# Miniprotein binders against b1l550, part 129

Target 1, 279 residues: b1l550
Amino acid sequence: MRLPEELLERARDIHSEAPSHRIKLDRVGSFGLKVPVEFKGFLLLAEADVWVSLPEGRRGVDLSRQVEAIYELSNPPKDPFSLCREAAISLLEKLNYADSSGVSIRFDAPLQDGESLKYYGVEISSIASDEIINKIRVEILGMTACPCTAELIRAYKSSEIAATHTQRSLGILEVSTKAEHPDPDKLASIIERAMSSPLRTYTKRPDEGGLVIRSLSNARLAEDVVREMIHLFLEEFGHLPEDTHILAAVRSMESVHMHDIYAERSFSLDEIRKEISSH
Below, E stands for the ipSAE of ESMFold2; O stands for the ipSAE of OpenDDE; V2 stands for 0.75 times the mean of E and O plus 0.25 times the DockQ between their complexes.

## First folded at step 14 (miniprotein)

Design ka3 (at its last look DockQ between E and O 0.93; V2 from the best seeds 0.00; counts 0 for: pae E 1.9 > 1.5)
Fold by ESMFold2, look of step 14:
Structure ka3 (fold): chain B 279 residues (1-279), chain A 83 residues (1-83)
Amino acid sequence: as target 1 above (279 residues)
Amino acid sequence: SWKKVRIKFTFDPEKREEVLEFLKRLARELREKYGLTTLVYTENGKIYIFVKGDPEAVDKFIEEVLKELEKLGIEYTVEVEEI
C-alpha cells in the first residue's frame, strides 16, 4: 500500500536543491495575508506581508512555514507591534537558510474625534537580521488653507474679510529606527497640528464655521506643513537613535487646480540637527 | 548540519543599554569571523542573542561571547537554550 502524503514529501525535496541560476533573493514570502490584531481596544482585521531572504544555493522557500509563523502568533489577537516584531524573529528562527526576515502589518487606526471616530492609515514593519529595524508609516488627512490667495484677497477686499481656497491634504510621516516603533497616535497628532486644521467626521453649523475660521487663521503652504511636521517630530522624538531615518511629506489636493502639490523631506536625526545648528 | 541557540542575559537595568551595545558590536564581529547568522534583541527587560549556523562555529561564538562579557566585570545571569 502507498500513502499520498509520502508522495508529497518526495515533491518537497525540490526546494532544497540548488537553482540553475545561483542568485540570492532579498525578499521571498507571502503578501496580503489577513491577520487579526488588537489595537487600543479595537479588534481589527489587518493586512500582513511576511518574507525571508533566500541564499543563492537554495532553490525554493518553505512558504507554508512562513504563513504558519504569523498565524500561530495572531491567535489570540494581540497588539500589532508585538505581532510584527515577534513574527519577524520567529521567521528567522524557523527558516534555517535565511539570513534576514521581515514582516509588514497595515491597518486603519481608529482616532477619537470628539464624540465620534475618525481614522488614519498605519503600516508597520520589523526587519530582523543582525538587529531589529522597525519602520512605521502614518498617513492622515487634514485641511490646508492657501496663504498666497488669502493675502491677495486681503489686499483687494479692505483687509478684514479672510478668504482663500481650502483643501484636503494628506500628511505622511515615515520613521525607520532601531528603537521601538513610535506611537502612531503621536505621529498622527504631529501631522494634524502641522496643518491648518484637522478634519472632522461631522460638525454642526457653529463648529463647521469655527473649523473654517481656524484654518484661515492658520493658512500654510505645503512646504510649511512639512517644516512644521519636522519641528514637532524633533520635539517629541528627538531622543531616538541618531541614525533614525525620517520622511515627512504632504500631498495637497489643491481645490483650485487639476493637480496636486507635493512636498517632501527625508533625513536622519544626526543630519537634521547639524543642519539646524548651522543657522 | 545546523545549530540554533538562544542566549538570554539578565543585567542590572542601569547597565542594560551599555551592555546591549557591547553585545551588538561583539556579535557583529564574531558573525563575520565564523560565518554565522546572529540577531541581538531585547524582550521583557532581558537581552537575547539568537545565533545559527555550523555547530562548531556556533559553539565558538558562544564561548567567545561569554569570555568577553566576563572581562567587563558586570554582574549578570545567563541561560543558553538550544532550539
Scores: ipSAE 0.581, ipTM 0.878, lowest interface PAE 1.9, mean pLDDT 90
Fold by OpenDDE base, look of step 14:
Structure ka3 (fold): chain B 279 residues (1-279), chain A 83 residues (1-83)
Amino acid sequence: as target 1 above (279 residues)
Amino acid sequence: SWKKVRIKFTFDPEKREEVLEFLKRLARELREKYGLTTLVYTENGKIYIFVKGDPEAVDKFIEEVLKELEKLGIEYTVEVEEI
């Protein structure tokens, strides 16, 4: 049942009323929308969040207009970077009372692994205020081998390749910049290269053996992984603006413990350059 | 009443970065001065300024931006669109 449109003339516009408490809100919007995106030749269904600021003198936001803004831009499907940026701008343009807007899009990104696919998690965001800030978070699983246990076993029983425990580890890179979003595939590659070995969707028996041997030969602490991620990031993305902020982290799902090992470093490019130059 | 304006600038690629930083700073100052919402961004090699607020304030903003750009002595094209 659709109510008569004539009722709109008689009804109060609740959203435009003054609130009981005059307080500005930073983010008001719709979270958990589903939008199609095109990424590397794949059509994917992504999850999206859209929001704007709300001034102290307005009770509510026009949620329908926010939703319309992103879906208008989602047909036909486009790359998620453009969608985030364009939608953030559109929100700011369409909603008169908003002084800031933002969009976040999340999905699993396909990554070629031989004849099969593996994946990494990605969250792409754009925030529009006086300038546009672009954010990207990449998460990908790899494998780590513990160097401490390896050393203990080597000391106990001499072996060319010391046995050690191995586990899955989640690597995380989050970048916030006024520049364009960095390439998520490159970020994923940095994380994988920082670990003892990558994971594979499928392995033949000889390949599996080789993968494990490689991991054992490249044993790394969680701390080692984070430091290597930072090092590789600086090599690949050192050209980004100095005020670019980075979070590098790893969560190791330790196979000999019931708990995980976690390590992280947050920094700006300016900060980390000064730190390195001081050594 | 609200007025919304998108200003599109085209500059020599060699001067674009310098001009962008200038416009970001200028827009921030004028935003505060006139109580406006502004957004400075780039798209397809062009610089955009979006401004919205009180119609008179928006007009003053545009006037001052153009005036200050003329002082730089850099060649540019400008398109002003009310949206």
Scores: ipSAE 0.733, ipTM 0.915, lowest interface PAE 0.6, mean pLDDT 93
ESMFold2 (binder alone), look of step 14: mean pLDDT 85; pTM 0.836

Design ka4 (at its last look DockQ between E and O 0.96; V2 from the best seeds 0.00; counts 0 for: pae E 1.6 > 1.5)
Fold by ESMFold2, look of step 14:
Structure ka4 (fold): chain B 279 residues (1-279), chain A 83 residues (1-83)
Amino acid sequence: as target 1 above (279 residues)
Amino acid sequence: SWKKVRIEFTFDPEKREEVYEFLKRLARELREKYGLTTLVYTENGKIRIFVKGDPEAVDKFIEEVLKELEKLGIEYTVRVEEI
C-alpha cells in the first residue's frame, strides 16, 4: 500500500524538530544491512552498518536517506573497501546536519589453501569527519603447541616421547589508521605465521603428520604469538602513520583446560618504536 | 539554509603529502572560524575538500583556502562543484 503524496504537506517533519533534551548523539544509523560486495573475484553477501552523528538541535535522522546512500553505491557490486569509504563520504555529503559519518562492512574472506579454500573474518570501517580514519579487524584460526608441556615430557623421557598439547588459537589484528586499509590477506598471513602452524581445510595423512611435526618445531605460548604478530606487523606495516593504532591478540582454546587463555597488546606505532628502541 | 561544495585539487604527486597536510590544517582552522563541517580526503590521486554550512561562511572558506594555497607557490589546478 502506498499513501498519497499530498500527506507530506500536512504531516509534521518530526526528524527536523529540536528534541526535548538537547543532547548530541555519536552514532545514529541502520545496522545489519545486507549488501553485495566483490572481493578477489568472489561475490559475497556482506553485513553493513551505516551511521552519522546527530547534533543536539536535531530530533532524528533521515533513516531512509542513510540506507539509500549505501545501496546506491552497492549496485553493481564492487570491492568492499571502495564501498565502505565511498559510502562514508556520501553519508556526510547527503545528511546536512551530520558532522561525522561511518560505515562498517563485515564478511568472511576466501583464502586459497592449495587446491581448496579456507576463510577468515574481516570487518572494515571508514569514519569521515575532518578526515577519513580507516579501521580493519582480521580474525583467523591457527594451531599452537605448548612449549611448557613439551619440555616436561622431554625431561621425563629424554629421547622416547616428542609430544605436547596442541589447540586452535584465534589470532586477532585490528588496525586503525589514516592511511588506506591494510590488505586483509597480509594481516591474516601475519597471524598465521605467528602461530605454531596454520590450519588446513583438509589434509592427506602424510600432510597431517607434517602439520603436527611443524607445530611441535614451532611451539609457542600465546604470549609468544602476540609478540611475533607485533614483530611481523612492524616489518610489513611500519611505514604507516605514526599515530596508527594496533591491537594484537590471541585467544587460545587450550585442549587440556575447560577455559581459554587470552593475551593482548594495543599500541600506536610511535609508542611501540620508543619501547623497542629503549632495549 | 545550507551550501555544500566539493573542491578538487590536482598537484604534482611528489608534493601531494606536504600539501595534503597543509590543507588539512588550514581546513581545521577555517571550519572553527566559520562554524563549518569539512572533510579533507583523496580521490583518484586528487585532493578533495568537502565543506558545508552557511552559504556566506562556505564562500569565505573557499576564498581563504584558495588565497592561502596560492601563497605556497606550488602548481595546481582546481575545480569547485556545488552539490
Scores: ipSAE 0.613, ipTM 0.889, lowest interface PAE 1.6, mean pLDDT 90
Fold by OpenDDE base, look of step 14:
Structure ka4 (fold): chain B 279 residues (1-279), chain A 83 residues (1-83)
Amino acid sequence: as target 1 above (279 residues)
Amino acid sequence: SWKKVRIEFTFDPEKREEVYEFLKRLARELREKYGLTTLVYTENGKIRIFVKGDPEAVDKFIEEVLKELEKLGIEYTVRVEEI
């Protein structure tokens, strides 16, 4: 049943009223929208969050207008970077009372693995205030082998290749920059190269054996992985603005413990360059 | 009352970065001065400024931006669109 349109003339606009408490809100919006995106030739259904700021003198935001803004830009489907940026700008333009806006888009990104596919998690964000800040978070699984256990076993039983425990580890790179979003495939590659070995969706028996041997030959602590991620990141993305902020982290799902090992470093490019130059 | 304006600038690529940084700083100063919302960004090799707020304040913002750009002596094209 549709209500009579004449009721709109008599009904109060609740959203435009003054609130009982005059307090500004930083983010008000719709979270968990589903939007189509095109990524590397794949059409994907992504999850999206959209929001704007709300001034102290306004009770609520126009949520329908926010949702409309992102869906207008989602048809036809486009790359998630452009969608994120354009939607953030559009929100700021459409919502008169907003002094800031933001969009976040999340999905599993396909990554070619021989004749099969593996994946990494990605979250792409853009925030529009006085400038646009672009944020990207990449998460991908790899394999680590423990060097400490390997050394103990080597000392106990002399072998060329010492046995050790191996486990899945989640590597994380988060980048916030005033530049364009960095390439997520490159970020995923950095994480994989920082691990003892990558994971494979499909392995033949000889390939599986080789993967394990490589891992054993490249045993790394969680701390080693994070440091290697930072090193590789600086080599690939050192051209980004100096105020670019990075989080590098790893969560190792240890196979000999009931708990995970976690290591991280947060830094700006200018900060880390000063640190390295001081040694 | 609200006025919304999109300003698009085209500069020589060699001067674009310098002008972009200048416009970001200038826009920040003027937004505080006039109580405006502004966004400075690049799109398709052009510099864009979005400004919204009180109509008189928006007009003053545009006038001051153009005046300060003229002082730099850099050649540019400008498109002003009310949206």
Scores: ipSAE 0.732, ipTM 0.914, lowest interface PAE 0.6, mean pLDDT 93
ESMFold2 (binder alone), look of step 14: mean pLDDT 85; pTM 0.835

Design ka5 (at its last look DockQ between E and O 0.98; V2 from the best seeds 0.00; counts 0 for: pae E 1.7 > 1.5)
Fold by ESMFold2, look of step 14:
Structure ka5 (fold): chain B 279 residues (1-279), chain A 83 residues (1-83)
Amino acid sequence: as target 1 above (279 residues)
Amino acid sequence: SWKKVRIEFTFDPEKREEVLEFLKELARELRKKYGLTTLVYTENGKIRIFVKGDPEAVDKFIEEVLKELEKLGIEYTVRVEEI
């Protein structure tokens, strides 16, 4: 059912009124939109959030304009980074009253795994105000092997057993920068290389044995997984602006405990360089 | 009564980054002075400034940006588009 356009002459424009409480809002928008994206040859259905700031003198946001802005740019599908940035700029241009805008896009990224595929989580955002700030969060599972238990078993007087507990661990890298979004595959690779071993979609028994032996040979504390993530990140992305902010974290689902272990470090590039140079 | 303008600058690639930072700081200063909304970004190897607000304030912003940029003595071309 479509109502007559003539009603616009009789109806109040509620959104353009002043509110009874003149309070600025930082983010007002439409969250959970479904948008198609093209990522490295794959056509994916992503989830997007769009928002703008709302000044104290305006009662509501033109929500349909927000939604229109991103959907106009999403057809035909394009890479999610271009969509994210372009939509953020478009929102600021289209919504006169806004002094900032933002877009977030979330998807599961396919990753080659031998002759099969696996995936990892990606969330990107672009925030436009006086300049553009780009953020990316990558989450991927890996395998960790406990070095403490491995050493105890090695030291056991009668033991011929090379063993320790292994578990899935969730690695997280989050980057906020004025530069372009870092390549999510590179961030995922950094996380996996910091783990004791990557996870596989499937393995045959001989390959499974090799995977476990690899993890035992690379036993690593959760704390050292985080440190290795930071080291590898600095090697790959140390050229980013000095005020780039990073969070590196691991949540390890320890197989011998009823609880998880968590380690994290957040830092700016300037901060971490000063810290490292003092040692 | 709003005015929206996109200013696009082309600079020598080797000078682009230092001019970008200069323009970002200048735009931050001028947006506060005139009560404007501004965005400084790059696209297709060019520097863009988007500005919106009161028409007279927007015109003053553009004039001051061009004046301060000319003081740097760096060669550039400029295109101004009202949106």
Scores: ipSAE 0.613, ipTM 0.889, lowest interface PAE 1.7, mean pLDDT 91
Fold by OpenDDE base, look of step 14:
Structure ka5 (fold): chain B 279 residues (1-279), chain A 83 residues (1-83)
Amino acid sequence: as target 1 above (279 residues)
Amino acid sequence: SWKKVRIEFTFDPEKREEVLEFLKELARELRKKYGLTTLVYTENGKIRIFVKGDPEAVDKFIEEVLKELEKLGIEYTVRVEEI
């Protein structure tokens, strides 16, 4: 049942009223929307969050207008980077009272692995205020082998290839920049290369054996992985603006413990360059 | 009353980065001065400024931006669109 439109003339506009408490809100919006995106030739259903600021003198946000803004731009489906950026701008343009806007889009990104697919998690964001800040977070699983246990076993058995415990580790790179979003495939590659070995969706037995041997020969602490990610990131993305902020992290799901090992470093490009130059 | 304006600038690619930073800073100053919402960004190789607020304030903003750009002596094309 649709109510008569003439009722709108008699009804108060609750959203435009003054609030009981005159307080500005930073983010008001719709979270957990589903939007189609095109990514590397795949049509994917992504999760999206959209929001704007709300001034102290306005009770509520026009949520329907926010939702319309992103869906207008999502048909036909486009790449999630453009969608995110354009939607953030559109929100700021459409909502008169908003002095800032933002969009986040999350999905599992396909990554080719021989004849099969593996994946990484990605969250793409754009925030519009006086300028646009682009943010991307990539998470991908790899494998680590513990060098400490390997050294103990080597000393005990005198073997060339020492056995050690191996586990899945989640690597994380988050980048916030005034430049365009960094290539998520490159970020995923950096994380995988920083691990003892990548994971594979499809392995034949000889290939599996080789993968394990490789991991054993490239044993790394969680701390080693983070440092390697930072090193590789600087090599690939050192051209980004100096005020670009990075979070590099790893969560190792240790196979010999009930708990995980976690390591991280947060830094700006300016900060890390000064640190490296001081050594 | 609200006025919304998109300003699109086309500059020589070699000067675009310099001008972008200049316009970002100028817009920050003017938005505070006039109580406006502004957004400075690049799209398709062009510099765009979105400005919204009181109509008179928006007009003053546009005038001052153009005036300050003229002082730089850089050749550009400009399109102003009310949206």
Scores: ipSAE 0.736, ipTM 0.915, lowest interface PAE 0.6, mean pLDDT 93
ESMFold2 (binder alone), look of step 14: mean pLDDT 85; pTM 0.838

Design ka6 (at its last look DockQ between E and O 0.97; V2 from the best seeds 0.75)
Fold by OpenDDE base, look of step 14:
Formats: sequence, structure tokens, C-alpha cells
Structure ka6 (fold): chain B 279 residues (1-279), chain A 83 residues (1-83)
Amino acid sequence: as target 1 above (279 residues)
Amino acid sequence: SWKKVRIEFTFDPEKREEVLEFLKRLARELREKYGLTTLVYTENGKIRIFVKGDPEAVDKFIEEVLKELEKLGIEYTVRVYEI
């Protein structure tokens, strides 16, 4: 049932009214939208958040206009980087009262693993204020082997390949930059290379054995993984602006403990360069 | 009343980064001066400035941006769109 249009002339515009308390809000929007995106030849259903700022003199945001803005840009489906950036700009242009806008898009990114697929988690964001800040977060699982237990077992029983406990570990790279979004596949690769070994979706028995042996021969602490991630990141992405901010982290789901081990470092490119040069 | 304007600049690629940083700083100063919302970004190799606010303030913003760019002595093309 559609209400008579005549009612619109009589109804107060609640959103445009002055609020009871004149307070600016940083983010007001719709969270958990579903939007199609095209990524590496795949059509994916992504989750999206859209928001704008709200000035102190306005009671509410035009939420319908925000939703319309992102869906107009999502048809036909496009890459999530362009969608994110264009939607953030469009929101700022369409909502007169907003002095800032933002978009976040989340999905599982396909990654080729032989004849099969594995995946990593990705969140792509763009924030428009006086300039555009692009953010990307990549999460991918790998395998770690503990060097401490390996050393204890080696000392107890002489073995060429010391047994040790292995576990799944989640590696995380988050990058915020005024430049374009970094390549998420490269970020995922950095995380995998920093681990003892990658995970595989499909393994034949000889391949599985080889994967475990590789892990044992490349045993790493969670701390080692984070440091290696940072090192590899600097090699690949050292060309980004110096004010680029990075979070590198690992959560190791330890197989001998009921709890996880976590390690992280947050830094800017200028900060970490100064730190390394001082040694 | 609101006025919304998109300014599109085309520069020599070799000078684009320098000009971009200049325009970001200038836009920030003018934004504060005139109480405007501004966005400076690049798209398709061009520099874009979005500005919105009071019509008179927007016009002053555009005038000052163009005036300051002329002082740099860099060749550029400009298009102004009211949106």
C-alpha cells in the first residue's frame, strides 16, 4: 500500500529538523549492504558499509540517498577498488550537508591453488574528507611450526628433522595510504611467504608430506612471522608515501595450548625507516 | 543555498604530483577561510577539486585557486562544472 502523495506536503521532514542536542556525528549510514563486485574474473557478492558525517544542525541523514548512490555505481558490477572510491566521492557530492564520507567493502578473495581455489579475507575502504584515504586489510591463513619445541626434541632425540607442533596462523596486513589501494594478492603473498608454509586446499599425499617437511625446516615464532612480514612489505611497497600507515599482525592458533599467541606492530613508513637506519 | 562545483585540471604528467600537493594545501587553506567542503583527488590522470557551500564563497574559492595557479607559471587546461 502506497500512502497518498498529498501526505508528503503535510508531513514534517524529520531529517532536516534541528536536533534536540546540537552535536556533530562522524559517521551515519547503512552497514551490511550486499553489493556485487567483479574481482579477478569472479562475480562476487560483497558486504558494504556506507556513511557520511552529519552536522550539528541536522537531525538525520538521508539514508535512502546513500544506498541509492552505491547501487547506481554497482550496476554493472565493477572492481571493488573503483566502486569504493567512486562511491565515497559520490556520497560527498550528493549529500550537501556532509563534510566527509566513507565506504567499506568486504569479501573473500579467490586465490588460485593449483587446480583448486583457496582464499583470503579482504576489506577495502575509501574515506573522502579534504582528500581521499584508501585503506585495505588482508587476512590469510598459513601454517607455523614452533622452533622452541623442535630444539628441545632435537636435544632429547638426535634427529635430522626434529618433530614439533604445527598450527594454523592468521596473518594480517592493514595499509592506510593517500595513494591507490595496494594489490591485495601481493599482500596475501607477503603473509604466506612470512609463514613456515602456506596452506593448500588440495594435496596429494607426496605434496602433503613435502608441505610438512618445509614447515619443519622453516620453523618460526609468531614474532618471526610479523618481522618477516614487515621486511617483505618494505621490499615490495617501500615506494608508497612516507605517511602510509601499516599494521602487521599474526594470530597463531597454537595446537599445544588452549589459547592463541598474538603479535603485532603498527607503524608509518617514515617511522620504520628511521628505526631500521638507526641499527 | 548550496553551490557545488567540480574543477578539472589537466597538467603535464611530470608536474602533476607537485601541482597536486600545492592544490591540496591551497584548498585546505581556502576551505578554512571560507567555510567550505573541498575534496582534491586525481582521476584518469587529471586533478579534480570538488567544492561545495555558499555560492559566493564557492565563487571566491574558484577565483583564488585560478589566481594562485597562474603564479606558478605551469601550463594547464581547466574545466569547471556546476553539479
Scores: ipSAE 0.732, ipTM 0.916, lowest interface PAE 0.6, mean pLDDT 93
Fold by ESMFold2, look of step 14:
Structure ka6 (fold): chain B 279 residues (1-279), chain A 83 residues (1-83)
Amino acid sequence: as target 1 above (279 residues)
Amino acid sequence: SWKKVRIEFTFDPEKREEVLEFLKRLARELREKYGLTTLVYTENGKIRIFVKGDPEAVDKFIEEVLKELEKLGIEYTVRVYEI
């Protein structure tokens, strides 16, 4: 049922009123929208959040205009980075009372794995205020092999057994920068290269043997994986602005325990370079 | 009442980063002075400033930005769009 348009003349505009408590809100928006994106030849259904700031003197936000802004830009589907940036700018332009806006987009990224595919998680955002700040988070699984258990087994009966426990580990890189978003495939590659071995969708026996030998020959603590991720990140992305902020982390699902191990480091490019150069 | 304007500048690529930082600092200063909302960004090789607020304040912002930019002596073109 559609109500008569004439009622708009008689109804209070609740959203434009002052609230009873005059408190600015940082993020007011619509979360969990489904939007189509085109990523490296794939058409994906992504999840998006859109928001704006709300000043202390305005009671509510025009949510319909927010949703409209991103959907207007999502047809036809385009790359998620362009959509994210353009929608953030559009929100700030369309909602007069806002002094900042933001958009986040989440999707599973396909990744070629020999003759097959695997995937990794991506979340990007763009926040527009006095300038644009871009953020990207990448999560991908790899394999780690425990060096502590390997050393203990080596010492047992003079290295008669080459063994250790292996497990899946989730690597995380999160980058916040004034530059354009880093390529998510490159971030995923950094994480995988920092692990003892990548995970494969499937292997045949000769390839599986090689994968296992690789992991045992490249045993690493979760802490060492994080350090390696940082090292590789600096090699690939050391050109980003010095105030770029990074979080590097690993959550290891230790196969011999009921619980996970977690290691994390946050830093700016300026901060980490000073730290490294001091040694 | 509100006025919304997009200012678009084209500079030589070699000067773009220097001017971008100058315009960011200037826009931050003027937004506080006049109570405006501003966004400075790049798109398609151009520098853009979006500004919104009171019509008189927006006009003063545009005037001062162009005045201060002329002092740099860097060649540019400019287009002003009302949104």
Scores: ipSAE 0.636, ipTM 0.900, lowest interface PAE 1.5, mean pLDDT 90
ESMFold2 (binder alone), look of step 14: mean pLDDT 86; pTM 0.839

Design ka7 (at its last look DockQ between E and O 0.94; V2 from the best seeds 0.00; counts 0 for: pae E 1.6 > 1.5)
Fold by OpenDDE base, look of step 14:
Structure ka7 (fold): chain B 279 residues (1-279), chain A 83 residues (1-83)
Amino acid sequence: as target 1 above (279 residues)
Amino acid sequence: EWKKVRIEFTFDPEKREEVLEFLKRLARELREKYGLTTLVYTENGRIRIFVKGDPEAVDKFIEEVLKELEKLGIEYTVRVEEI
């Protein structure tokens, strides 16, 4: 049923009314939209959040205009980095009353693994205020081997390769910068290289054995993984602006415990450079 | 009433970063002065400023930005578009 158009002339614009309480809101928008994106030759269905600020004198946002803004830019499908940035700008331009806007896009990114695919989780964001801040979060699973148990077993049973417990570990890199979004494949690679070994979707028996041996020969604490991630990040992305903020973290799903081990470091590039130079 | 303006600048690539930082600072000062919303960003190697607000305030913003750029003595092209 469509209501008569003549009723629109009589209806109050509820969104433009003054609120009962004059309070500014930081983010008002639509969360959990589905948008197509093109990434590395794949067409993916991503989840998107879009929002703007709301001034104290306006009761509500025009949600339809927000949704239109991102879908107009999503056809034809484009890369998620451009989509985030362009949509954030478009939101700020279209909604007169907004002094800030933001877009976040989440999906599983395909990563080639021989003849098969593995994946990592990615969240790409852009926030427009007086300038644009780009944010990217990458999460990928790897394998860790415990050096402490290995040392105990080595001391007990003299072996060239000491047995130890192994587990899946989730590595996380989050970067916020005024520069362009860092390459998520490079971030994923940094995380994998910081682990004892990568995971593989498809393994032949000889390859599986090789992965385990590699892990045992490269045993790392969760703390070691985070420090290695930071080190590798500085080597690859040290050219980013000094005010770039980074979160490096790992969650190890320990196979001998019922709980996880977690380690993290948050820092700016300026801060970490000063820390390293002081040693 | 709202006025929206997009300003696009083209600079020598060697001076672009310097000018970008200058314009970011200037725009921040002027937005506070005139009660405007502004966004300074780069697109396709060009510097863009989006400004919106009261029509008179927007016009003053544009005038001051152009005036301050002239003082830098850097060659540029500018396009102003009301959107």
Scores: ipSAE 0.697, ipTM 0.901, lowest interface PAE 0.7, mean pLDDT 93
Fold by ESMFold2, look of step 14:
Structure ka7 (fold): chain B 279 residues (1-279), chain A 83 residues (1-83)
Amino acid sequence: as target 1 above (279 residues)
Amino acid sequence: EWKKVRIEFTFDPEKREEVLEFLKRLARELREKYGLTTLVYTENGRIRIFVKGDPEAVDKFIEEVLKELEKLGIEYTVRVEEI
């Protein structure tokens, strides 16, 4: 049932009124939208959040206008980075009262793994105010092997048995920058290379043995994985603006414990360069 | 009540980055002075400024941006689009 358009002239426009309490809001929006995106030849159903700022003198946001803005740009489907940036700009243009806008898009990214695929998590954001700030978070699983237990077992058996506990570890890189979003595949590669071994979708028996031997031969603490991620990140992306902010983290699902362990370092490029150069 | 304008500049690529930073600083100053909302960004190798607010304030913003940019003596083209 559609109501008559003429009612719009009789009804109060609640959104344009002043609120009872004149307080500016930083983010008012629609969260959890489903939008199509095209990524590396795949058509994916991504999840998006859209928002704008709301000044103290305006009671409400035109939420349907926000949703229209991103859906107008998602047909036909396009790459998520273009969609994210363009939608953020469009929101600021379309919603007169807003002084800032933002868009987040989340999806699982396919990654070639032999003749099969594996995946990693991606969340990108673009925030438009006086300039555009781009953010990307990448999460991918790898394998870690504990060096402490490996050393204890070696000492116990005088090098006859090479063993330790291994587990999945979730590696995380999050980057906030004025530049374009870093390539998510390169971020995922950095995380994988920092681990004791990558995970595979499947392996044949000889390859499985090799994977396990590699992980045992490349045992690393979660702390060491984070440090290696930072080293590799700086090698690949040290050219980004000096005020680029990074979070590097590992959440390790320790196979011998009921709980996870976590290691994290956040930094800006100018800060980490100063820290490294002092040593 | 509202005026919304996109200003698009094309500069020699060698000058683009320094001019971008200059325009960001200028837009921030004028935003505060006139109570406007501004966004400075790049699109297809061009610099864009989006500005919105009171029509008179927007007109003054555009005038001042062009005036200050002319003082730099850098070659450019400009397109102004009301949206």
Scores: ipSAE 0.623, ipTM 0.893, lowest interface PAE 1.6, mean pLDDT 90
ESMFold2 (binder alone), look of step 14: mean pLDDT 82; pTM 0.783

